# VH-VL binders against q86i44, part 36

Target 1, 197 residues: q86i44
Amino acid sequence: MSGQNILKCKKCQLEITNKIITNHNSDTFHEQCFVCKLCSTPISDPYFTDKETGDFYCAKCEVIRNDQSKPLRESLGFCSLCYKYFRQNEDILTIDLERYHIGCLKCTICKKGINNEKYYREKMTSKLSNYCCEDCFEKVDKCNGCNSMTLGQTLLAMGKNYHANCFKCFKCSEIIKPNSPYSINKQTNTPSCQKCN
Below, E stands for the ipSAE of ESMFold2; O stands for the ipSAE of OpenDDE; V2 stands for 0.75 times the mean of E and O plus 0.25 times the DockQ between their complexes.

## First folded at step 25 (VH-VL; framework fv_guselkumab)

Design f4 (at its last look DockQ between E and O 0.01; V2 from the best seeds 0.00; counts 0 for: pae E 13.5 > 2, off the site)
Fold by OpenDDE, look of step 25:
Structure f4 (fold): chain C 197 residues (1-197), chain A 122 residues (1-122), chain B 111 residues (1-111)
Amino acid sequence: as target 1 above (197 residues)
Amino acid sequence: EVQLVQSGAEVKKPGESLKISCKGSGYSFTSYWIGWVRQMPGKGLEWMGIIYPGDSDTRYSPSFQGQVTISADKSISTAYLQWSSLKASDTAMYYCARRPTYEDKGVYFDYWGQGTLVTVSS
Amino acid sequence: QSVLTQPPSVSGAPGQRVTISCTGSSSNIGAGYDVHWYQQLPGTAPKLLIYGNSNRPSGVPDRFSGSKSGTSASLAITGLQSEDEADYYCQSYDDKLSGYVFGGGTKLTVL
């Protein structure tokens, strides 16, 4: 395997054909391979490597991993937000197969803990979504594109808020990316992409 | 050539202490984990623990935590497994084995010692 | 009672093909850890036979092969020879136990 002039990922040992991540040791990685084992966040300094498995851990997760109070028993899993291990008989909130400590998952607006009774989730492309409690739901601004809640990052255009993927050309429905040129129809007050204007 | 040479067979009585050894040669001793594996008579292999001689980082199987002590002396390229008080149930063959580096995805054992037979009887 | 499950015994005649299964769970083989195999001849220490699911160390003949799928792995021996009579162990890593795990072992008898 050695001797070929191909670039391999130090983690998975496969050829890198896309974006190359290079660490301070000049080792090369796939972008998806240079992530924290626990939180799956892209690794940045400082980070730690497990000497047995070669897995990477961010600073936060390294502290959790090396918690001296961690019992030598079968893991009950960990919270998808704080990544601390669950304790036996601890109350856990489960949403869409993700598990949270009670109180970890909070309303984006009022910061109160989300419970299993009624909650709303913002449409996002990322695994971690923004949540809204029932009390705040009606007060939250809605996306002018999809009419759903805007809790996270939004695009302001024509005095209205849009999700990033919801600001579209009125004619061709193509997504208009941030900082991309677009025209506004003065009669209909609708956006048109550069191709359609 | 990579070699792991273990100390000779031991015959002990219950309650006695014991320390057996595993000497590595033919490679950088401080750069590879050394694991200990138990095999009771007529039974399968059981991982006991592992040590990184470079910094003496030691990890145990939950089943053997507190039951044995794993250590290493990197100055003489030797790993140790010891009991403070042997039991009859400790009668077994004990193997040391090298774990390759993580660069080789080496969550396995590539070289093994010849084994040390420990017999504990009244 | 081993974390990885193997048949206790398999047998075959010289020249035949035999397979040894190794069944794990979502916390070891299913978690993405590789499966490794060891051969233990009678009265000897285990020897690495297969590493990384399907790789052979130097000196291991190509009639030995390994595979992994899902939560299970398999060792295949073709052209069975009398010297293949031994105990075979699969091994992996388990997240729940945070440790190395072995199968219960399979005794291969060459008839």
Scores: ipSAE 0.010, ipTM 0.554, lowest interface PAE 8.4, mean pLDDT 85
Fold by ESMFold2, look of step 25:
Structure f4 (fold): chain C 197 residues (1-197), chain A 122 residues (1-122), chain B 111 residues (1-111)
Amino acid sequence: as target 1 above (197 residues)
Amino acid sequence: EVQLVQSGAEVKKPGESLKISCKGSGYSFTSYWIGWVRQMPGKGLEWMGIIYPGDSDTRYSPSFQGQVTISADKSISTAYLQWSSLKASDTAMYYCARRPTYEDKGVYFDYWGQGTLVTVSS
Amino acid sequence: QSVLTQPPSVSGAPGQRVTISCTGSSSNIGAGYDVHWYQQLPGTAPKLLIYGNSNRPSGVPDRFSGSKSGTSASLAITGLQSEDEADYYCQSYDDKLSGYVFGGGTKLTVL
């Protein structure tokens, strides 16, 4: 019987006895060996390899390791959009635990940088938002469901604008999908979904 | 009017489980973080963790990582704080608090619940 | 102990000016994070008093003001009134802890 079925990690050359990670070249690794050298997160495409050391880097850390000013700026942190370290005395915009250069975030409407001036946002996920400067805020439509502005995708229903998730049955509060049947109570001008009809 | 209404006081024994609630109203619940803050008897405020109910992104203070579970049910605009096994040292007042989203580079809590007193003894 | 340092107590007579300091470090206030202040009246939940270093929410009287410089912040109360007797907390964000940090609290006594 052949003993050549031993699967070895290409990074450390030791046997893989449990979870096996493969790359695009069909090389095999321990889970802990196919990680970013700087942040230790599991590697996924795209990633970068240092040809001299064989180390792997995720896209974020590739930007960080190429920053020539890293030794001076490392203690100040980095922007969550461009991944450049902050400079001393630089103003930093913090939104929901993420830090940005003042000008890295842009108004969705006019594309000017968001800075220490007043701004407005439409939150899409915990880390993704649309932003609107004060000047453009006066020009955007508001959702008839939540009375907040609409910067991105809009739904027209009952002749009015809604966020995609804000057009809801008055009776059960479930979202009424686009093109789904619904009824209107003409006395209260409220929609009811097919389930509540 | 923005309101955060918490569940009532609890008296528990060590080893029991507990889940307390915080119901938000008067705003878009899924578009704001909800944080939990502990205040031990006669002590100051301690941040425990925070959740974004829109996608359940949950972040814990290192001091509370693995000690509690923070969750939310966005269909009823409610956030939760829970323990699988209470300790006497969990005796404290627990507050939920909201972060604003629309006018500021924000790291502050603008509305607070009334608090839930949890007493764990014996 | 607390990441932000506040005096444990301050006192003043009615009508006087009182200040409450909040001292941080390079990982919080010194990293550019704003300082916020909360008032906690006896037996009640905290209430936002000052946000973004110096902004007052609606309903907070003008005699409350805030400032920030370097790694420190200050809350000033002028025209001190007996109803101002409360605990006051500063708050910021800390990069090292990856979280919100509060001062230890300052008990204000109106003589």
Scores: ipSAE 0.000, ipTM 0.477, lowest interface PAE 13.5, mean pLDDT 81
ESMFold2 (binder alone), look of step 25: mean pLDDT 93; pTM 0.947

Design f5 (at its last look DockQ between E and O 0.01; V2 from the best seeds 0.00; counts 0 for: pae E 16.2 > 2, framework grips, placed apart)
Fold by ESMFold2, look of step 25:
Structure f5 (fold): chain C 197 residues (1-197), chain A 121 residues (1-121), chain B 111 residues (1-111)
Amino acid sequence: as target 1 above (197 residues)
Amino acid sequence: EVQLVQSGAEVKKPGESLKISCKGSGYSFTSYWIGWVRQMPGKGLEWMGIIYPGDSDTRYSPSFQGQVTISADKSISTAYLQWSSLKASDTAMYYCARRPSYGSGVYFDYWGQGTLVTVSS
Amino acid sequence: QSVLTQPPSVSGAPGQRVTISCTGSSSNIGRGYDVHWYQQLPGTAPKLLIYGNSNRPSGVPDRFSGSKSGTSASLAITGLQSEDEADYYCQSYDDYLSGYVFGGGTKLTVL
């Protein structure tokens, strides 16, 4: 029997009687129907299709359409340790006006990430601190002056550990420096510097 | 010392074109965003758009898309805000402002002195 | 209506404390975007006052402080002085509007 094939435009579903434009899937279009949604220029490779609307975008206009994602990542900021921008779903740990990924800051002893659980901090300098999780804190030596952890420099005095700034004369409260002589009051078991001896 | 110096006040008629400028100095002009902010008489601040002169990445507020053109000439450290056809409703103060390209904040740390645009008659 | 809502005006006597609220939504402050504050003295350009919710640029007195909770932010001014009389704007970013957003502004009057 006799038959006639009719070519239809995939975009508008009307018959194509003139120039036929074919995409990589062998779909056929009118020349005016296979154009960029934003700038109306004829589509050529590479091009992009919006899966929700079926609209086509040329490469230039796809870049323009996608630019809005930049401010979101930049406006969320970055981690003060790894210097990567935060993502939308990441929890942020803020310590002393600095921001970290929730597990990016690590316990100095066990290297496990510090999260929303309790932690302890030992300031070593204006820019350097040690951090310790609760489990490790119970296992480390503490300063007998301030009862904080002694991961940094310590001294041994009267058989006990102290931070250098925590071993003080009982009478005048001045720091007794390492290797400086001091006396012990046998009745009170307290140290005195040479001047208060 | 970071400075943003804007062009002087303009008095225009409806339908005329206008291009106002914002010259940055005291910093690496191509390494910071420059935003434009409108303040209508007696009203608050409205963000119009922003440009990164280093790569010409330009973004417009939806309210101003198609209404103005933002551009920059990095050879003279200058950003521009341009209208092809002014309306009386464009009468406002226009500020340029710098946004850091680093850190966690999306804020404007230095502002120009403003350019008053009056469209009348 | 502004995307970020501020009271149109607040007032206080010298030496007192005043607060200015900035109320947003889940598409801006509630998405984790920071809130920044600007002071605009009469006849002048805005000046950055607070950034990153609570940080003060060099030269901003300690009596200005900022905070953020949930979808809202607050600017507090203690020890109010006559020179604080100005308009104050909060600012953030809104994901659905794809842009930087300002509050409507608050006129602070020092009685």
Scores: ipSAE 0.000, ipTM 0.421, lowest interface PAE 16.2, mean pLDDT 80
Fold by OpenDDE, look of step 25:
Structure f5 (fold): chain C 197 residues (1-197), chain A 121 residues (1-121), chain B 111 residues (1-111)
Amino acid sequence: as target 1 above (197 residues)
Amino acid sequence: EVQLVQSGAEVKKPGESLKISCKGSGYSFTSYWIGWVRQMPGKGLEWMGIIYPGDSDTRYSPSFQGQVTISADKSISTAYLQWSSLKASDTAMYYCARRPSYGSGVYFDYWGQGTLVTVSS
Amino acid sequence: QSVLTQPPSVSGAPGQRVTISCTGSSSNIGRGYDVHWYQQLPGTAPKLLIYGNSNRPSGVPDRFSGSKSGTSASLAITGLQSEDEADYYCQSYDDYLSGYVFGGGTKLTVL
């Protein structure tokens, strides 16, 4: 069977099945992928791209990112999200080893501030992580592979959402990587990698 | 406090099977990855594989794929590394280590004390 | 041999500053993956020393610092102390290998 030619996001390399964002370079993105790394705001011109990570920054956050307050950030610590330094005696949210201003970390769905009382986190294998508040948790779609929340960059295949590493060949159980061709068995509605199709 | 406690040292012969364990405590066992790292005598650290106990998602280093099996029993907060047939070259210290599922990157923030495996005729 | 290259050894006198380099490639450090550092004291398990290029876990003295630029990272130790004598490993992720990668390790000797 012929591999499907799918439109892919330049950022995450996963299929775009919903709204397509196209930049001035004609690169295509998921709506949720074309956002500022720091404030999660949808990107508009002018914007900046980190040359190492490929992350996007809005104009405002780029200024913050490259501000002259580096010494203060180093001395007082800084928010892992907005990169602003902490004020003395400021209440800080700590998750794992990361510190955040109260209100900086938000639910991916409703944008309500995440607090340390109760929250959910998407299973991630990369630096990117998404959070969900208690109110939105039951409404969030689950990965067809692992049955955990899908908040961030996911692949939609066969009408189901998958985490990138959860989309596996039905025959050999290998992860079907982004940009790799795959086939769908119409009878079983399962994916097969190029080696197995 | 977060702790990873590994099973004791093993002395085996080539061809024997072995299963060593790593028990996590002080945290939600199903919310963090557990990696296995080999350190041969006098050598550096080598990543072998990793498992997410919450759903048993398991990843292997290409070098260790098919050579070992990583598993977990979340009911007792324990991860396992096992060999079906040991070789002399498997002689090493084996560490389990916790990897956060979220945040700033893929690192190992807590380590077990290590399990020494000696394989000799 | 290691995906990430470290000097095999470095040395310094007490009170001095030493640096340990970690050189990667476009498929790991250069790809944007963070670099982490571990300290392994003789006869002990590795301990996380630096995460996310430059962050210190609780309990790690501020005389330890990390940085990253391009395809390389560096661990700096100021005010070198005798207890700093250990093996140090950098670690990152590599897309080509689809896995975690360690440096070869650096033995730090305090003279």
Scores: ipSAE 0.017, ipTM 0.539, lowest interface PAE 7.7, mean pLDDT 84
ESMFold2 (binder alone), look of step 25: mean pLDDT 93; pTM 0.951

Design f6 (at its last look DockQ between E and O 0.02; V2 from the best seeds 0.00; counts 0 for: pae E 15.8 > 2, off the site)
Fold by OpenDDE, look of step 25:
Structure f6 (fold): chain C 197 residues (1-197), chain A 122 residues (1-122), chain B 111 residues (1-111)
Amino acid sequence: as target 1 above (197 residues)
Amino acid sequence: EVQLVQSGAEVKKPGESLKISCKGSGYSFTSYWIGWVRQMPGKGLEWMGIIYPGDSDTRYSPSFQGQVTISADKSISTAYLQWSSLKASDTAMYYCARRPKYDSSGVYFDYWGQGTLVTVSS
Amino acid sequence: QSVLTQPPSVSGAPGQRVTISCTGSSSNIGAGYDVHWYQQLPGTAPKLLIYGNSNRPSGVPDRFSGSKSGTSASLAITGLQSEDEADYYCQSYDDHLSGYVFGGGTKLTVL
């Protein structure tokens, strides 16, 4: 009986039987456990962790939490990255209808400011995407699953990088979860899930 | 074995400055919070503040904010509690205590120093 | 007045069961924060007795148990021994105070 490494939620310590959320520390969570303490929205990057309580905060709520001056300000809006309100006459970068403070949007690789001329976005489920400048694009590894750039956390398997959702069974196309057992076809160098072995 | 060893008893006068210490051993000092707890004579425990020696993140109880300074020297695994100007009302036992990293068990203090008695009298 | 309320004193005879209550509010125990207990023997530093509502550190006898429900927690001591005579403190976290909070402490006397 190959001891199925039962994935446990770091927050509640219960077995994860459904969707597994993995954070930057490789800790695993229930989807319902990896939520913002204030708004209860599922956490996406960037997020913050309270070092005392372990609670997670989304970027928006983190700003609210730390904003000591909550004046009801007539705001021109807020930055889609840092979620701080724009100041009057502040220069704003607009990309794909999202607005950013100048300097907030940076290349994930070289940390150079992203401009609206030429940039690349990693495919992400959230509105907050990893960006790559033109200079770095060719230097970024591509996902072996989808052939798009890998800027965030990736799964290394068979010497290749995969987005978490791109590491799939060759036979049934189901996503192979992190730390789940899989087999490698030696001839094709493709992964197969335990069900398809 | 995890140990927190505090500096010895202090007898001071009002207006004097004081810095007491808490040295940790037997564990990674930079990976655990160190809290300070006051116990006035015949009274209960009062949380004063806490510091994470790894990055010196420091948080205070509102009641002690601005009244004391908490610091740490990670090179010698030592946390400090200091007063710029002592008051008679500062007479108390002061404990340092380790707070483990966050886990599903919550926020608690698992190891305590032996305490430092501070007496402030004219 | 302590944010967490404890009886000032409890007493019991050897071998008896005693309970110490810790009553909080919606901003601490009721907010979902765990409750921890400390034993302080006379003239000594506090010692962790219970953590995470009901867990015992190594070396703590099983006759000590903790529970939490709603906005309150309880420490139970079975088979009371003379060595159990001490002050007991509950501890949690409070959102309003943004900090750690202790109960007022309970003096346990073994008769």
Scores: ipSAE 0.006, ipTM 0.550, lowest interface PAE 11.0, mean pLDDT 85
Fold by ESMFold2, look of step 25:
Structure f6 (fold): chain C 197 residues (1-197), chain A 122 residues (1-122), chain B 111 residues (1-111)
Amino acid sequence: as target 1 above (197 residues)
Amino acid sequence: EVQLVQSGAEVKKPGESLKISCKGSGYSFTSYWIGWVRQMPGKGLEWMGIIYPGDSDTRYSPSFQGQVTISADKSISTAYLQWSSLKASDTAMYYCARRPKYDSSGVYFDYWGQGTLVTVSS
Amino acid sequence: QSVLTQPPSVSGAPGQRVTISCTGSSSNIGAGYDVHWYQQLPGTAPKLLIYGNSNRPSGVPDRFSGSKSGTSASLAITGLQSEDEADYYCQSYDDHLSGYVFGGGTKLTVL
């Protein structure tokens, strides 16, 4: 091997003998030294450096680190969106076991904050969902069988929206499932399942 | 009777633009998400992105962000998939598919278009 | 290279039972997201076969069934018929990719 050159980790000033991590200033680090001080995950942009200690912090942990109320409210937890600690006795919105400040989640249409009161959720995923406030929900089609808001799988039948369980055979009252064939009595504008005609 | 009818097959050269269409009928077009799915020759299905035609809320798979444009014209109940500059690697079958709304059973595609074959070769 | 892993092929004789597995990870099926299944007959578009892990849409025979446990899902087909010869895909959602994910597909051959 060519003569040995000793590479020092900029963070700890000790020799690097294995994997070398390089930042934008061409400084070199041990793999374990270029990680977030609080969560230990590898550093990526954007990140923050404590000028006094040289420790690195990811963007999320920098918010936690700089919360001036931390000593008083650390046991109360923090918002999963803005990463600020909750205040004592603050109202908290809980969705899918994640906690949020009231108003951190917003209606997709009008951008008003979602609160603990009535809201409507479109289930894309448990963690990535669209929300709709009551005022904006007035513009969404209602079930033409029961005249209430549509929740769950919807069925478009005879030019109208229905809950999956609200579109029924007129003759036998059995549910006509989505994508099932059905007949329409043109005189009465009523559906019937294939068994009834 | 929900139907999604796609535009016909396309044969293009690299660098050309293309816009393919998906026309929805038999339902309230503006009230359901429309997704686009790619199937490379002899391969599986890949989700590209999804649009809500009522307000044009559009979301892309990370793998396709910046590669295509998804849009809709709600006045004619039609969704679009568009390339500004085709590559040979864009040769594939492209499907549009409808997502049901307000579904507690998760997120799936209940109706599919017949597909549009796009062939890109020099 | 697919996020959800399916066997490339499976076969069975007419009247037999076969199963098709769909294996994910803690960021998709293991995070609690539902699994859906599609049938793609030769030369045709995919068709919804099973949704919400185990629900059959109208028009799908009851010999098709689905289940989910842990990080995996399974499609079962009983009473195999020649018209069941097709490609089958599972689908879910993945937190890390922030998107819909499909399995690589399984070709079912009826002997």
Scores: ipSAE 0.000, ipTM 0.440, lowest interface PAE 15.8, mean pLDDT 79
ESMFold2 (binder alone), look of step 25: mean pLDDT 93; pTM 0.947

## First folded at step 26 (VH-VL; framework fv_guselkumab)

Design n21 (at its last look DockQ between E and O 0.02; V2 from the best seeds 0.00; counts 0 for: pae E 17.6 > 2, off the site)
Fold by OpenDDE, look of step 26:
Structure n21 (fold): chain C 197 residues (1-197), chain A 123 residues (1-123), chain B 111 residues (1-111)
Amino acid sequence: as target 1 above (197 residues)
Amino acid sequence: EVQLVQSGAEVKKPGESLKISCKGSGYSFTSYWIGWVRQMPGKGLEWMGIIYPGDSDTRYSPSFQGQVTISADKSISTAYLQWSSLKASDTAMYYCARHPRYEVKFGYYFDYWGQGTLVTVSS
Amino acid sequence: QSVLTQPPSVSGAPGQRVTISCTGSSSNIGRGYDVHWYQQLPGTAPKLLIYGNSNRPSGVPDRFSGSKSGTSASLAITGLQSEDEADYYCQSYDDSLSGYVFGGGTKLTVL
């Protein structure tokens, strides 16, 4: 009980002593650990995890890794998430003109399959594959900037979460980028960029 | 290994000035906020303020605004808490604690703590 | 007295389940700010126990769990052990105070 708590990388299990990457599952990583195994590119959504090795794969590399029949994928179509072809009599979920294998599209929060009856989609372009079920929607944090759902990585300021493009200077409305200096107005509790300070 | 090491216990008289320190190691000192927390004898935890050593952005609790000064020297990975004139009521344990700046989804929390500095003020 | 209200003390026998409540308001927990929990063993500094309402740092046993609902949060300890005897504090953020806030602390006694 006398031991101290440390933040560890989910991938390498070593302590994180610098920048922390947090994915949609709330797991923490070193910057160099959250990359595609094949192309070494930093991971973006959607990505895939090998269940046996724990390795990460970007969408493009995942298709290469798992595509066993290119002709079938072209003729029958493929899932917008896993990019595998649809079998001839396979049930398909269609949402927003995109087609998915049943079970591929999951709630980011509870991991249950999303259906086309009740769902919410994150509006940010950086997280196009982030969906939330009706049950989890009310429990999900809202962006303090746009008041829309936040499912992916967010910026935290004064205890409030923001989409990357929603953390803006109160004075000039410019986006305050990560690692950029900013101030908080004590009376209004609003951020100001360096130029407006 | 992440560590916060605080300066030793202090015994002072009312009216005296005091500056205590908190040295961070095992991590990027300029990438994390350092907070100060007071605990009076037999009482609970009270947040005093925080500082970001990277740019010295400092924020105080309203209860402690103007009562103490928080500063940092990033060249030696050290944060400071100081009084210009101590009161008997300042007798307490003072902790420094770390939390990240903005790349956190879970809100502001303190993940590492110093061992504490006991300050005793008596005539 | 404290912005977040905790019971001053709770007790349980070894192996039992105990819960510690943390009651806030519309300006802190009710505003949607996450609740964190700290354990302070006698004569030691506080240690992070739960962050983000329900997450455990490495090294914290799964006997400890946190939850949040409405304006309140709760820490649950299952399989109570003698080493769990300590003070426990909840922590959040408050808009009205523009700052971090702690609960008054709860002394847990293992009988």
Scores: ipSAE 0.000, ipTM 0.510, lowest interface PAE 14.8, mean pLDDT 84
Fold by ESMFold2, look of step 26:
Structure n21 (fold): chain C 197 residues (1-197), chain A 123 residues (1-123), chain B 111 residues (1-111)
Amino acid sequence: as target 1 above (197 residues)
Amino acid sequence: EVQLVQSGAEVKKPGESLKISCKGSGYSFTSYWIGWVRQMPGKGLEWMGIIYPGDSDTRYSPSFQGQVTISADKSISTAYLQWSSLKASDTAMYYCARHPRYEVKFGYYFDYWGQGTLVTVSS
Amino acid sequence: QSVLTQPPSVSGAPGQRVTISCTGSSSNIGRGYDVHWYQQLPGTAPKLLIYGNSNRPSGVPDRFSGSKSGTSASLAITGLQSEDEADYYCQSYDDSLSGYVFGGGTKLTVL
C-alpha cells in the first residue's frame, strides 16, 4: 500500500481515479467537475465560485449570471468601469470614447457619483483618470511641485501638498516616495533623500 | 507625521449620552474624509460613516443611520462620534480612520487609523 | 453575513506560504472596486497592509502580496514569521450598500 492518499473530488465527493485537477487551494477535482456551471467549458483563471453550491463560473458567464437581462442588452454595450451591460434607455456618461453608467465614476474627494453635470478631470494615464465635482474643486489643493490641481495620488510633505511623482530630492531630483525617509534643510525648506544626506 | 489621536476609554451606563473625539494632525485636516469604524468584542470591523470636515458633508452606513451622529470642528482639527442614548450593545472599540486623497481605480481605503476608543456600557 | 467572505482562520509553519481569500460579489469586487488589506496585531489598531489590490505601503515587506481576480482577491504571505500572527481583513466598496465593506476577518496562526 503506497501513497494511501484517497483523493476525492470536492465538487461531487467521489474518488478521483483518473486525471486530477488541482486549484490553488489544493482542492482536487475530476476534469469534468471543474467546469463552468453555465457553459460547461473547462475552468481556467480567472474563475468565480458560488460558495453555497460549490459551482464554478468563467468570467463571461459570471457577467451573464449577474445580469439576467444581458441577452436583451448586448447590443447596448457595457460600462468601461464595471463591465456590466447598459439597460434600455439608461443615461450614459461618455468621456474620451469610453462609456460609463451615471454615477459609476466617483468624485475623488467626496465620493459622490460624477454625472453629466460640471466636473473636473485629472488624467493619470491614457485609461485612468480622477474626477472632481464642482463643489470639491474649490477645496482641492495645488501640488507644490508642479502647481497643478491634486485629485489623484498626492502626499502631504513639509506641510505642503504634492503629487506622488512631484516630491523630489533637491540634490539628486529623484522621487521621494510616500513614507520614505528624508531630511529637510530648514534654511531653504528643501528635502533631501537618505542617499544625499 | 500624520496622526489621529482619539479620546480615552469611556465607561457609561445605558441611557447616558457620549461624544468621543478624533484629533488629526500633520496634514490638511479639512481636505480628507474621516471615517468611523466599530469593532464589537471579538468581532470584525464595521464601517459606520464618514465626514468631510471642510464642509461637514456626512455619510452614514445604512446600519448606523440614525443611531449615531458624526460631526467635526475644523477649527481644532477634530472629528466626533456621539450617541444621544447609549445601549449595552454599543459596547465596542471605535476607530477613526483617514481616507487618502490618492486613489488608484476605486481606491476607497483608510491609510491612517486612530488608536481606538473603548466604550463600555454597563450598569 | 458580511458581503466579503474570508476563511475564519488559516495556519502555517514558519517559513511556509499561506493565502487568505476574500470573496465578494458583482456589487463590490466584481464591479471593479479595489481590494485592500489590513493587519490587526493583538491589542492594536488595524494597519494598512495592501492597497489597490497589490500595492504595499512603505515598511511592509515584499513577502506580503495581494492579487485580485474577478470577484475574489487573495493575500499571500511567504516566509511566515511569528510576528505575522494577527487578524487580517479585506476591504472594498459596495454600490448596493453605498459604503465601505470589510471581510469578516481571518485569524492567522503561526505553528
Scores: ipSAE 0.000, ipTM 0.432, lowest interface PAE 17.6, mean pLDDT 80
ESMFold2 (binder alone), look of step 26: mean pLDDT 92; pTM 0.944

